# Miniprotein binders against a2bj90, part 84

Target 1, 235 residues: a2bj90
Amino acid sequence: MSRSARRKTSALNTVLRVVEVFASIQGEGPFTGTYSVFVRLAGCNLRCPFCDTRYAWSLEAGKPLGVEELVEEIARYEPSLVVITGGEPLLQRHPLNSLVEGLESLGLRVQLETNGILPAPARDEQLWRVYHVVSPKDVPVRVPGAKLHPSWVDYARATGRAWFKFLVANEQHVREVAEYVAKLGIPRSRVYIMPLTPEKLDMKELLELHSRIASLAVKWRLNFSPRLHLLVQLP
Short names: E, the ipSAE of ESMFold2; O, the ipSAE of OpenDDE; V2, 0.75 times the mean of E and O plus 0.25 times the DockQ between their complexes.

## First folded at step 8 (miniprotein)

Design lo12 (at its last look DockQ between E and O 0.84; V2 from the best seeds 0.00; counts 0 for: pae E 2.9 > 1.5)
Fold by ESMFold2, look of step 8:
Structure lo12 (fold): chain B 235 residues (1-235), chain A 115 residues (1-115)
Amino acid sequence: as target 1 above (235 residues)
Amino acid sequence: SDELEELEDEVIDIAWEMADLIYEFRKTGDLELLKKFMELAEKLIKIAEEILKLAEEAGDEELIERIRELVKRIEKAMEAAKKALENPDDPEAIEEFIELALEVLEYLWKLLEKL
C-alpha cells in the first residue's frame, strides 16, 4: 500500500472529541470581525482561574466526531474563517491535522487558538499552513505549568502566521507583558493586549476598560485586541 | 510631570529597539548591530541623566538607585560591544556582550517599573 493511500485512509477514519460547533464573529486578535465557525475541542492541560470555557477542560466533555463528518458540518455554515479552539486543541494533534487537511481541501481559512505549551507545528504538518493565535499563560497571571514552548517564536518569525495575545487589566500587567515578550524575542508587531474582563462588568465598565487598555496599547507600542463579541453580545 | 512622561516615552522606545537589536544580533551575528548598540546606549545614558536630575530634585532615592544601576550596566555593555567588534571571532567576547546587553534590558524594565 502506498504511503499516500495509507495517509488518506487514516485521515478519513480519524475522530476528534468535540464539545461544540457554532457560528459567530471572531471577536479577538488579528481576525476580529470575521464571520467564523468555532470548533471547541475537549481537553486542556491547564486550569486557568480566568477560563471562560471550563466546561471544555475534560476530554470526556467532548463527543467523538469523525473528521469527514465534522468537515461537512463546518462547510454547511459557509464560514469565512474556521476557528479551532478548546480546551487545548493540540492535545488532539494527530486528528487535528486530519481535520485541517479536510478543511484546506475545501479552501477554508483556518485559525487555531492555543496556550502554546505544546510545540509549534513542524513543516510537514498540515497545521504548518494555518494561522495561530498563541495565548501564553506565563504572564501576567502565572498559571502553574504554563511555559510557552520556544518553537512558537521561531515559527512566528519563519512563517508570519502566528501572533501572541495577552489578557491585561492595567498598566502593571502591560509592563509585565512587554518585558516578557522582549526577553523572549517576540516582535512587538506580533503582540496583542486584550482586556481581562471579570464576570461582573456592565456595558459602561466594559467600554471604559476597552478604552484604557487601548490607550495602554498605544503607549507601549503594542497591538490592541477588543473582546468584540462581548461588546456586541454574541457567543 | 510632562517632562517625566516624555522621558518615559523615550525609554519605552529605546527598550523595544534594544530588545530587537539584541535578538537580531544573537540570530545573525551582524557586527553593524554592535555599532548601533553603542549609539543607542549613548542616547540612553543621556536620557538616564535627565531622569536622574528629576529624581534628585524630587528626593526619590529608589529612582536614583535604579538609574545608577542602569548606567553602570550600560557602560559595561558598551565596553563589551567594543571588545566584540575588535575580536569578532572570539566566542567569549560575543557571549559576554550578549549577557551584559541582556542585563541592560533587565535594568531598563526595572526603571520602567518605577516610572
Scores: ipSAE 0.488, ipTM 0.805, lowest interface PAE 2.9, mean pLDDT 90
Fold by OpenDDE base, look of step 8:
Structure lo12 (fold): chain B 235 residues (1-235), chain A 115 residues (1-115)
Amino acid sequence: as target 1 above (235 residues)
Amino acid sequence: SDELEELEDEVIDIAWEMADLIYEFRKTGDLELLKKFMELAEKLIKIAEEILKLAEEAGDEELIERIRELVKRIEKAMEAAKKALENPDDPEAIEEFIELALEVLEYLWKLLEKL
């Protein structure tokens, strides 16, 4: 293979489809309150009816960006954390490993958001070293085609670098989450419940919902995730 | 009642401890976890007896039935735990315990649905 063909194949594995890059506060999960750069990747393998980022569902909604250019763009923000999110980031697994390698070489911490349908990172992937927040979509609200890949439980137990975040609306949902994680052997200390927020809640209704779900988290001995960005009116 | 709420909280705590214990035992085969299971099971039977008394006083036939079935499942899992402790080299005795312990856990969640 000519030097030109190797450069073309290496260049194709180093392009991500990116919807947006922005700085904010991580509003959810174990890193809540962290100054973060968000990288929203394009494309999703689900069509959740409650999705707030429906504009990211198509790969075509993203612009092609080189990994090196994207690393330089992220580094200019001097983030305390880089959050890789989107539709489903693991649909772009190969260039995503290259992105993680670039970010880690600068000493940046990386956290991935995933729906857990695709397999967990293997030991030879750069993704093995980063933090993961897995958001299953099969419990309590069942999205068609959602099923947690069992390798995420193994990854969580082996590395301690995974957490599981569930959207809940009431106590029945919290109980269903409890049963589900207990059956799968997910450590309770790695489980977060988060309010399922309908569209068009006012701030009073949003606070009341947070209060109710936080009380249920205490009752069921689970961690609580706010939607802090909604409460403080950040992106 | 405040008493039933306290008993529910105790059932939740035991359910989590039992879930972690079952997972750890499946991974390690540590026979000391079988002894811990028996201690949790004895505590759970005592709580179930208190819930049963309240259910009988209330005339809640469905709750009475669920508690009686739970106690039966706990006792069966305790027998299997004892058999596995006495026969640690018998993989069938170990698997039987794991299956019965997972059934107890399932019945705890079904109870917590009714409380």
Scores: ipSAE 0.706, ipTM 0.874, lowest interface PAE 0.8, mean pLDDT 93
ESMFold2 (binder alone), look of step 8: mean pLDDT 86; pTM 0.857

Design lo2 (at its last look DockQ between E and O 0.02; V2 from the best seeds 0.00; counts 0 for: pae O 7.9 > 1.5, placed apart)
Fold by OpenDDE base, look of step 8:
Structure lo2 (fold): chain B 235 residues (1-235), chain A 115 residues (1-115)
Amino acid sequence: as target 1 above (235 residues)
Amino acid sequence: SDELEELSDEVIDIAWEMSDLIYEFEKTGDLELLKKFMELAEKLIKIAEEALKLAEEAGDEELIERIRELVKRIEKAMEAAKKALENPDDPEAIEEFIELALEVLEYLWKLIEKL
């Protein structure tokens, strides 16, 4: 009789505001191409003019879901990665730590997408153990109220579990990113540049933009992030 | 000293390489990455021994203590790496290595920030 020690995760009655849960391919950053379940959390501390998920800006746009129910829903997809995104996931930091604990207890890998405004995880947080893709909104495009919190550089150094993804439209933006990461002591291996995609590009325009920004990545010796989901027409 | 600054730059490069290595190991479980960790750890110990000499010559007791603690942490992580290499099917040995390697990185960065 195998003692399946169901460690009762004392899942605290923690509730997340969730916009959507769906399976797709991770289209961006160091996990590009990975079969993933996306958890889009509601609420954002920014109002980026180029945001493709404006419907997630309000906390009220999300449905309240219990952490246990959400873990069970995610597990049914048998994901290779769980991507927590949204507006800004770290606005729901407390219930998010409980979600991570639940997912890790199932052996699921977790990646967080954040704008880097809020402090990095502390050592006592479950979030300390997950992967983070930080997308600063103060360089090269300056969104009002965006500033990278310094603790993300420290977290990247301490854990190796953080990468920095910058939206760029031209070579001047790529230069500004290169100067910024050099000043902060972020190694180029941890830096991704990604096309800033305007609304309503056709596939030809989207491919041209990807080609141009990828060529700049090579020239400036930076990693390139595609918008792969847009190229392959996945969510 | 100019010599401590040069050593600090080399240590920074190793710290980033270790950070990348730990990530790739968590992702892939590639045992060759454990061997690379051991190589980097041996380099780091050599640098720490040179830095220790300089700190002893300077009479910096606080720095001496910090470097000695760093070496102990590196050695402990190296033992865990060896155990994981010998027991690749033991998830506890792998997890212990990852935890100890991350503790080395955290301690190393705190030391660099104070140099």
Scores: ipSAE 0.014, ipTM 0.251, lowest interface PAE 7.9, mean pLDDT 89
Fold by ESMFold2, look of step 8:
Structure lo2 (fold): chain B 235 residues (1-235), chain A 115 residues (1-115)
Amino acid sequence: as target 1 above (235 residues)
Amino acid sequence: SDELEELSDEVIDIAWEMSDLIYEFEKTGDLELLKKFMELAEKLIKIAEEALKLAEEAGDEELIERIRELVKRIEKAMEAAKKALENPDDPEAIEEFIELALEVLEYLWKLIEKL
């Protein structure tokens, strides 16, 4: 069978379980402020108490969508960035690599959000060239089973395409992050601290928390991540 | 005080330098990094002496305690570094140094938190 026929058949048959697709602004991490299309994949290998997307935990929360169809839908938004999130997107690794291939063929820039439990991309995967924001759940909270796979540190150093983002509420949490990244050999230039926000925080409290965590980022010489979409009331 | 703030900046710089040094040592086993560690440790002792004097003048008992605990840990780590230099083929000596050096970082972070 020809390479052309094989490629068309493979792309058409690959399916992802998708909770939602929507346009908004990336509110977190190194790409904060970028006009983005978010693709939230179903399924998660954690049940974090602080999760703000619990509706994506179950695979059954997602609708099956063909990768080719999804690429076309994303492209209609003309995004500056495609953010693949979830749940835990790497639970759907095979079709996810197909999605990345399709998006790359259109010149679309892709960022993945992951808890880092599953291994970093191998050199022969499409995900190898994608940007990754890794949010370990080892520290400052210690979610059971949330051990960061060591390959993410190697991947970050080899490619420069991974950053590590930590939810913090206070300076003790920031110290714990500093200890953690030091022990794992994660360079501080790849580290973001971000406010741990409760579900029903009013705007004044949200701003005060942002101010405190940003001041701590400056003091500790770490990068700061806002939750900008919450501040500007976007999805 | 402004003097403690300037010392805090120096402690933070040294903490990240030590972190990088320990990581590089774990990766390479380069014994020159043990000598560099001891140099940084000596610099930290001098900064700790200055910080201790200021903390005593201010009556800050918690800061005094954190500085003293840090110095104790630095001294232990320096001795482990010397032992590792004398026994470069002994994996237990190497591991002991790494564990104690990481402990120095722990107490540095605790000092930074107080400062």
Scores: ipSAE 0.320, ipTM 0.722, lowest interface PAE 4.1, mean pLDDT 89
ESMFold2 (binder alone), look of step 8: mean pLDDT 84; pTM 0.828

Design lo3 (at its last look DockQ between E and O 0.83; V2 from the best seeds 0.00; counts 0 for: pae E 2.2 > 1.5)
Fold by OpenDDE base, look of step 8:
Structure lo3 (fold): chain B 235 residues (1-235), chain A 115 residues (1-115)
Amino acid sequence: as target 1 above (235 residues)
Amino acid sequence: SDELEELSDEVIDIAWEMVDLIYEFRKTGDLELLKKFMELAEKLIKIAEEALKLAEEAGDEELIERIRELVKRIEKAMEAAKKALENPDDPEAIEEFIELALEVLEYLWKLIEKL
C-alpha cells in the first residue's frame, strides 16, 4: 500500500465553528423528505426577528471543529444528504469549501442553506458543485441589511443547482414574490413559497397556516415548501 | 363568479409565460420573443375586454377603471415591442420594452391579488 495515497488527504487544517450536528428529515424546499445530516454553522450577518435559530447568531456559540473530524462524524450517519445550515454558512466560506471537498470525496450529496446576501460560489470553488437553497430576506419580509446578491440569479441560470425559498404569511406576500422573481429573472420552477411561522403556534394553527399558504401556491402556480419537521415533530 | 375565476387562471398563466419570455429575451436578445410577447398581449387584451363586460354588468367602477388602465399599459408595452423589433440595435428601445413589460406584470399581479 504505497505512501503516495496518504499525502493527498493532506491537512485540511481548516476549522469550522459548528453549533450542532444531527440527523433528521429535510423538512423544507426541493429536498423535503430526504434523510439528512444537518450541520449548523455558527455566525450570522442578519438578525431576523422571526429566526428560530437565534442561538447560532454568534460565532462564539459554535465549537471549533476540524474539517476532517467533521467529515468523519457526518459519514457515520450514512446520510442521503448533508445539509449545511446555521446562521449564515457562507461567513465560513474558506473552511466550508474544504468541508464540501471532503464530503464529495465520499460520494455524499451536499445542500447549502443561505440567505443569499453573500456572493454565490465562483466556478473554482468546491461550493460551485453543490445544491443551494437561497432564502432571500429582503422580500417579502424586509430584514434590515438584507439584499439578495445578484450573482445568485446568474448561478441559478448557469448551473440549475439553486432554488429560492421565500417566507410568506398572506397573498400580498405571494404577489410581492411574483413581482420580485419577474424583475430579477428567477425561473418560476426554482421558486418556493414557505409559511412564515410565528412563535407559539399550536399544531392546529400550524396546519391551517400550511393549508392556506399551499392553496395560495396552487393559485399563483408556485412551488410550496412545508415546514415538515414542525408538522412531524422532528428537529 | 366562476367566470371571473376562470379568467383569473388564464391571466396568471399568461403572466408567467410573459415572465419566462422576458427572462429568455434578456438572456438571448431573440427578436422572435418580442413577437410572442405581442401574441400574449393580444390574448390579455381579449380577456380584459371580457372581464370589463362582467365588471360593467356588476357595476364595479373600481374594477372597470383597473381593467381600462391594464389595457392601456398592455397597448403601451406592445408599442414598445414594435419599436424594439423595428430598431433591434437601439438599446434604449429594448430597455423601454423591458421596463413597460415589467410594469404590465406588476399591474397583473396586483389585479390577481384582488380577484
Scores: ipSAE 0.711, ipTM 0.877, lowest interface PAE 0.7, mean pLDDT 93
Fold by ESMFold2, look of step 8:
Structure lo3 (fold): chain B 235 residues (1-235), chain A 115 residues (1-115)
Amino acid sequence: as target 1 above (235 residues)
Amino acid sequence: SDELEELSDEVIDIAWEMVDLIYEFRKTGDLELLKKFMELAEKLIKIAEEALKLAEEAGDEELIERIRELVKRIEKAMEAAKKALENPDDPEAIEEFIELALEVLEYLWKLIEKL
């Protein structure tokens, strides 16, 4: 069989547990503003008290979808970016690599969102070539059991395909992030600070928080990430 | 105020350069990076001396004490860098330098936060 035909038949038998697939705008990080299809995978290796996607924690929250079916669904949106998120997508690493292979064959750009506890991609994985936004849960508020795998820093420096995103509420948090990234050797160009939004903020409060955190990003020479989807009321 | 802000910006630039330097040194052991650290540390001491004069003129006793403590930490890290250069195969000398260099960064971040 041809390599293309073999991959197609393999993808038909590979299954992902998927919570939701939807089109929106990437609201965070280096690809902010990009027309995207989001694929939220079920399952998480953390139970963060502040998690805003608790409905994705259990593998049972996801419906089984064949990878080939999922690739076809994603392609119908004609996205500029495919954002794979979750829970923690790397818990489904094997079928996730199959999904990435299918998306790459269509020339689609892929970004993974991860808490970074599981290792960065190996060179022989399809995930090696995609972009990653890593959100460590060690800082500024430490989540028990969260520990960034050290391979992510080496991967980011070697490939330029990973960034690190931190939720901050104030300057003390930014200093704690600076201490953390210095200890791990994360280069400044790969660091984003983003507003830590309390659950019940109105639009004026959201804008004021964005302004304060953006000013801190400038002062500390770090990249700023908005939560653009909140500002423009998209999912 | 504007003068202290400009010095703060120079300090921030050096601090981030030190982050990259420490990472590369930890990965490669390249002794030239120890020399680079000492060059950055010397530049930082000169900036600190200028900032100290401004703090003294302003009567800012808290800032004066913080800058003096920072200089002591920088000098300790420079001595550790010299020791590591003279003893490049000594793991204790290497680790001491790394810990003291990270300590300099800790004090720099705390100073930047107050400014």
Scores: ipSAE 0.558, ipTM 0.835, lowest interface PAE 2.2, mean pLDDT 89
ESMFold2 (binder alone), look of step 8: mean pLDDT 85; pTM 0.841

Design lo4 (at its last look DockQ between E and O 0.59; V2 from the best seeds 0.00; counts 0 for: pae E 12.0 > 1.5)
Fold by ESMFold2, look of step 8:
Structure lo4 (fold): chain B 235 residues (1-235), chain A 115 residues (1-115)
Amino acid sequence: as target 1 above (235 residues)
Amino acid sequence: SDELEELSDEVIDIAWEMMDLIYEFRKTGDLELLKKFMELAEKLIKIAEEALKLAEEAGDEELIERIRELVKRIEKAMEAAKKALENPDDPEAIEEFIELALEVLEYLWKLIEKL
């Protein structure tokens, strides 16, 4: 690597474009209920119609923040889990690996949320050692441009540190998920189905939807993910 | 009917058991899993014969076709499993089994959708 290329790479490794940092409860997936600090990174490679966080789509929505300063800010919350989300966090892969290194050096547990379009971590990346919740958007919700990179299945098999979470509204969607995971060889122990929640539901309707999807999870022997933060009205 | 619903539940159970089995086989290469696949396949053929009788009584041509297509895939996958057992160090035999076993799952979901 030339001196110029090394300096560009080094500078990129120390700065992330960050939309927000906040404390809350992880409301979804295998770590549901955990006191967490959320780090929302800017930029996304999808434009999902149901996205709750459209304000993170543009890379320019994020403020540049030094990785070392960010680690210190996160640590002051004393989290049980650091959730890195976005947009799509893997668009800022190189400085993200630096952030993970800093967080792990303090003994902080890290979980990444990703739409899975970009490849899974390589063995020599710090991201290899953290937990991943992969939310493919090609099935059943069929977001244009979505496609799960096949390396995520291999990564899950090699490490045991990845789970796959799918938004579903009804039993037909659950059947589609079942077909999808069968074709990809994803074991059901790594599969979560989660309610696709319209923005307009009142609390009673939200609970009823959760009950219906949870019943389908039992019927189809899949793991169920709530959207707990919506039920308890946390960010 | 209650009979078709009970068959649907049983097919769903077998589909997930087969999916777990295929994933474990890809991970470990454990040849015992090929034998277990053939055992599940035999159970599916029996269930498919029961479902076919009910579909014929109902005159449901779409269900009949889906059951027949499923049986064809099961038979192909069983032959591939036998070939892989006879040639355990042949990666092409192993991959052929995996591909055909995944086709069985695809047709199981198509049957479940109709039931």
Scores: ipSAE 0.007, ipTM 0.279, lowest interface PAE 12.0, mean pLDDT 87
Fold by OpenDDE base, look of step 8:
Structure lo4 (fold): chain B 235 residues (1-235), chain A 115 residues (1-115)
Amino acid sequence: as target 1 above (235 residues)
Amino acid sequence: SDELEELSDEVIDIAWEMMDLIYEFRKTGDLELLKKFMELAEKLIKIAEEALKLAEEAGDEELIERIRELVKRIEKAMEAAKKALENPDDPEAIEEFIELALEVLEYLWKLIEKL
């Protein structure tokens, strides 16, 4: 056993606050249908009134997990994709870079979900190499304190590894998205609209909402993101 | 009318082509994209003139005024595109074109919602 292999493992002594780890299907965005392990990180810089993961808003809601232990846990699921989500994953940026390094060393693909308030990855970060789905909360829905950081547009343009997913409820929202992405210079191919799902929809109402928003996506020549996990009753 | 819906679809397609053009122009600075913008703008004016006839036949004064304002905005953006093409080393001429072209798109999206 060569002495050289032991020195690379010592850098993973960072701790993440993790709410949950589970296997499912990615239900949203460009990776919809992919067998995925979800890592839900604790803490969020927003308090969206429509948030389905309010239990992840506090950092204290997460358990401290070592990056090395978390990489081993994720690898046991043999995922086709690792989805890093939570409240806002980029609140834990430093240990998150170490997690990405560990996962990439195993040849695992990584996708980050972010609200886009914090700056995009820099070129020297491990996060620069992964896929990002940015979900702005300033358009068309206006969450107080939400503003897309402009570096995400630059990152998308430089790398081709970012997509923008907007929550919409009606045609007015779709128009506001079109205006917003035009103004920012986000290419249409990187834009997804997704149904804003109120609490307490039944399956019929959920399907009707998906149908309406999908029809608007076709009309406005935009990509559609389902809430597939809700439709197929997966976590 | 089925005709207004067809015109709306064509306007949406042109608007996205313009947006993709502006995006690529901001990325590359390729002056051939300004010529393509002018071609799309001429197509859009022609569609707007057809829509204007339909609006006049319907007696929709609000729609008439909006289409006329759209045409003015397109013409102004075309002038700016031409100026930028003639002065490629003038960053102010390029920025003026980008600003006016984005204003055309913002106005188009508002018009499509009302068609």
Scores: ipSAE 0.220, ipTM 0.650, lowest interface PAE 1.8, mean pLDDT 90
ESMFold2 (binder alone), look of step 8: mean pLDDT 85; pTM 0.840

Design lo5 (at its last look DockQ between E and O 0.02; V2 from the best seeds 0.00; counts 0 for: pae O 4.8 > 1.5, placed apart)
Fold by OpenDDE base, look of step 8:
Structure lo5 (fold): chain B 235 residues (1-235), chain A 115 residues (1-115)
Amino acid sequence: as target 1 above (235 residues)
Amino acid sequence: SDELEELSDEVIDIAWEMADLIYEFEKTGDLELLKKFMELAEKLIKIAEEALKLAEEAGDEELIERIRELVKRIEKAMEAAKKALENPDDPEAIEEFIELAMEVLEYLWKLIEKL
């Protein structure tokens, strides 16, 4: 008899501020190409000048949704992965742990996108069990107020469930990433470089940029993350 | 001991390889990754047996207990891997392997942090 025993998720009266929920392909990092439901949470602790989701910066940009209702909405898409993103998802850490518990109870895989400023999950958090893609904003491009919290290196070591994705524009940026991860003792297998895309690139310019940064990834023996959703014109 | 530190470095490399393997298997379902897991698990058991001897010689009862618990978890994950290899169309066998393999990795790193 299948362990489809619906653990009655106790009515978690926990509310998230959600900007949008949509199905697409994960375009970035280790999960690239995966059919995914994206949950974009509201609120961010940064104001990156290159942010493509500026509409998510305010908590008030999100609608309040109950965790149970959100789990049911996500499950209707039959996703291969649930991607929790936003501004900064970990600003809503408490209700986010309840969301993860609900999703994992359905056997859904969960991946978090974070800027790494807030502490990594503790061992007693539901977030400890999920996959994390950490996108530091202090290297190579320095966003004011960005600093990678040291606990993310410890979490990556302790669990193997974290990868680091760096935005790069040129070879100097790739060098700075290589030096930074070497100093922190982050294995190169866990490091992705991704094109820093300015606003208003056409498809030809976008492809040229991807080609150039991918060639640098090979030269520097680092993983390459595309921005696949931009290349295939998906959300 | 210097010998335990050398063993710890080898275990760290295996832990990273195991983490990548679990992730790729969860993503792809490639049964060849289960065979690679078995190879890594056998290496890890050998290292654990060497570490156990050193811990027994040192009289470190806490370390002895932790290494023995690690070996039991590895063996349980290996059984789950075999079951998944024999039943590739059983999603429950695959899920049980992934869960047990992740638990091995978490326990392994907790042990390394204390060496």
Scores: ipSAE 0.026, ipTM 0.337, lowest interface PAE 4.8, mean pLDDT 89
Fold by ESMFold2, look of step 8:
Structure lo5 (fold): chain B 235 residues (1-235), chain A 115 residues (1-115)
Amino acid sequence: as target 1 above (235 residues)
Amino acid sequence: SDELEELSDEVIDIAWEMADLIYEFEKTGDLELLKKFMELAEKLIKIAEEALKLAEEAGDEELIERIRELVKRIEKAMEAAKKALENPDDPEAIEEFIELAMEVLEYLWKLIEKL
């Protein structure tokens, strides 16, 4: 079997457990504002009390989709960015690498969202070449079981393709983030702080929270991430 | 005050520079970084002296105490840096410096939060 035919056959046999595929904007992190297709994968290795996508926690929440068919579906949206999210997408690492290969063969830009518990990509993985937004959940929010794998810091420094995003509610949380990133050696240029929205807020309250956290980002010399999709009422 | 806010900006910049230096020293063991730490520490002491005068003029006893405590921490870390430079093959001297330098950084973050 030729090299081309063998790779085609492997893609046909690889499936992902997918909760939803939809178009929207990327509302958080370094690619905020980009027209994106979101691919939400099922399964998570955490149970964060503030999670806004609890419906993706169980692997059973996802339907099996073949990687080749998923690539074709994503491509029909003509996205500027493909955001792989979930649950925790790295729980489906092998077929995820196949999806990334297919998307990149079409010239599509990919960003992964992860809680960082599982290791960063190895150099020989397709995931090595995509962008990553890593959201550690052990500081300041202290979710049980959360711990950032140290390989993410090395990956970020080596490639420039990873950023670290932290949910904060107040200045004490920002100080805890500063302490954490300094101890782990995460460069501040790679750090985002983002408003923690633990309850439904009206638009005025949501704007006030954004203003407070953005002011703290400026004071502490850190990057600010909005939750833009909430401000403009998009999924 | 406006003057204290300007000094806090300098403190924040130095705190991030110290964080980077301490991390790089842990990673490499480069003794030149100990000399750079002492240079930053001297700048911090000068800033702290200016901030102390302003805090005294404002009658802010809590800030005065925090600044004085910070200066004591900086002086201890500088002494540890000198000992490590004089005893570069002593792993306990190296460990003591790192511990005390991280303590300075801890007090800096807490001071920034109050400012």
Scores: ipSAE 0.561, ipTM 0.835, lowest interface PAE 2.3, mean pLDDT 91
ESMFold2 (binder alone), look of step 8: mean pLDDT 84; pTM 0.824

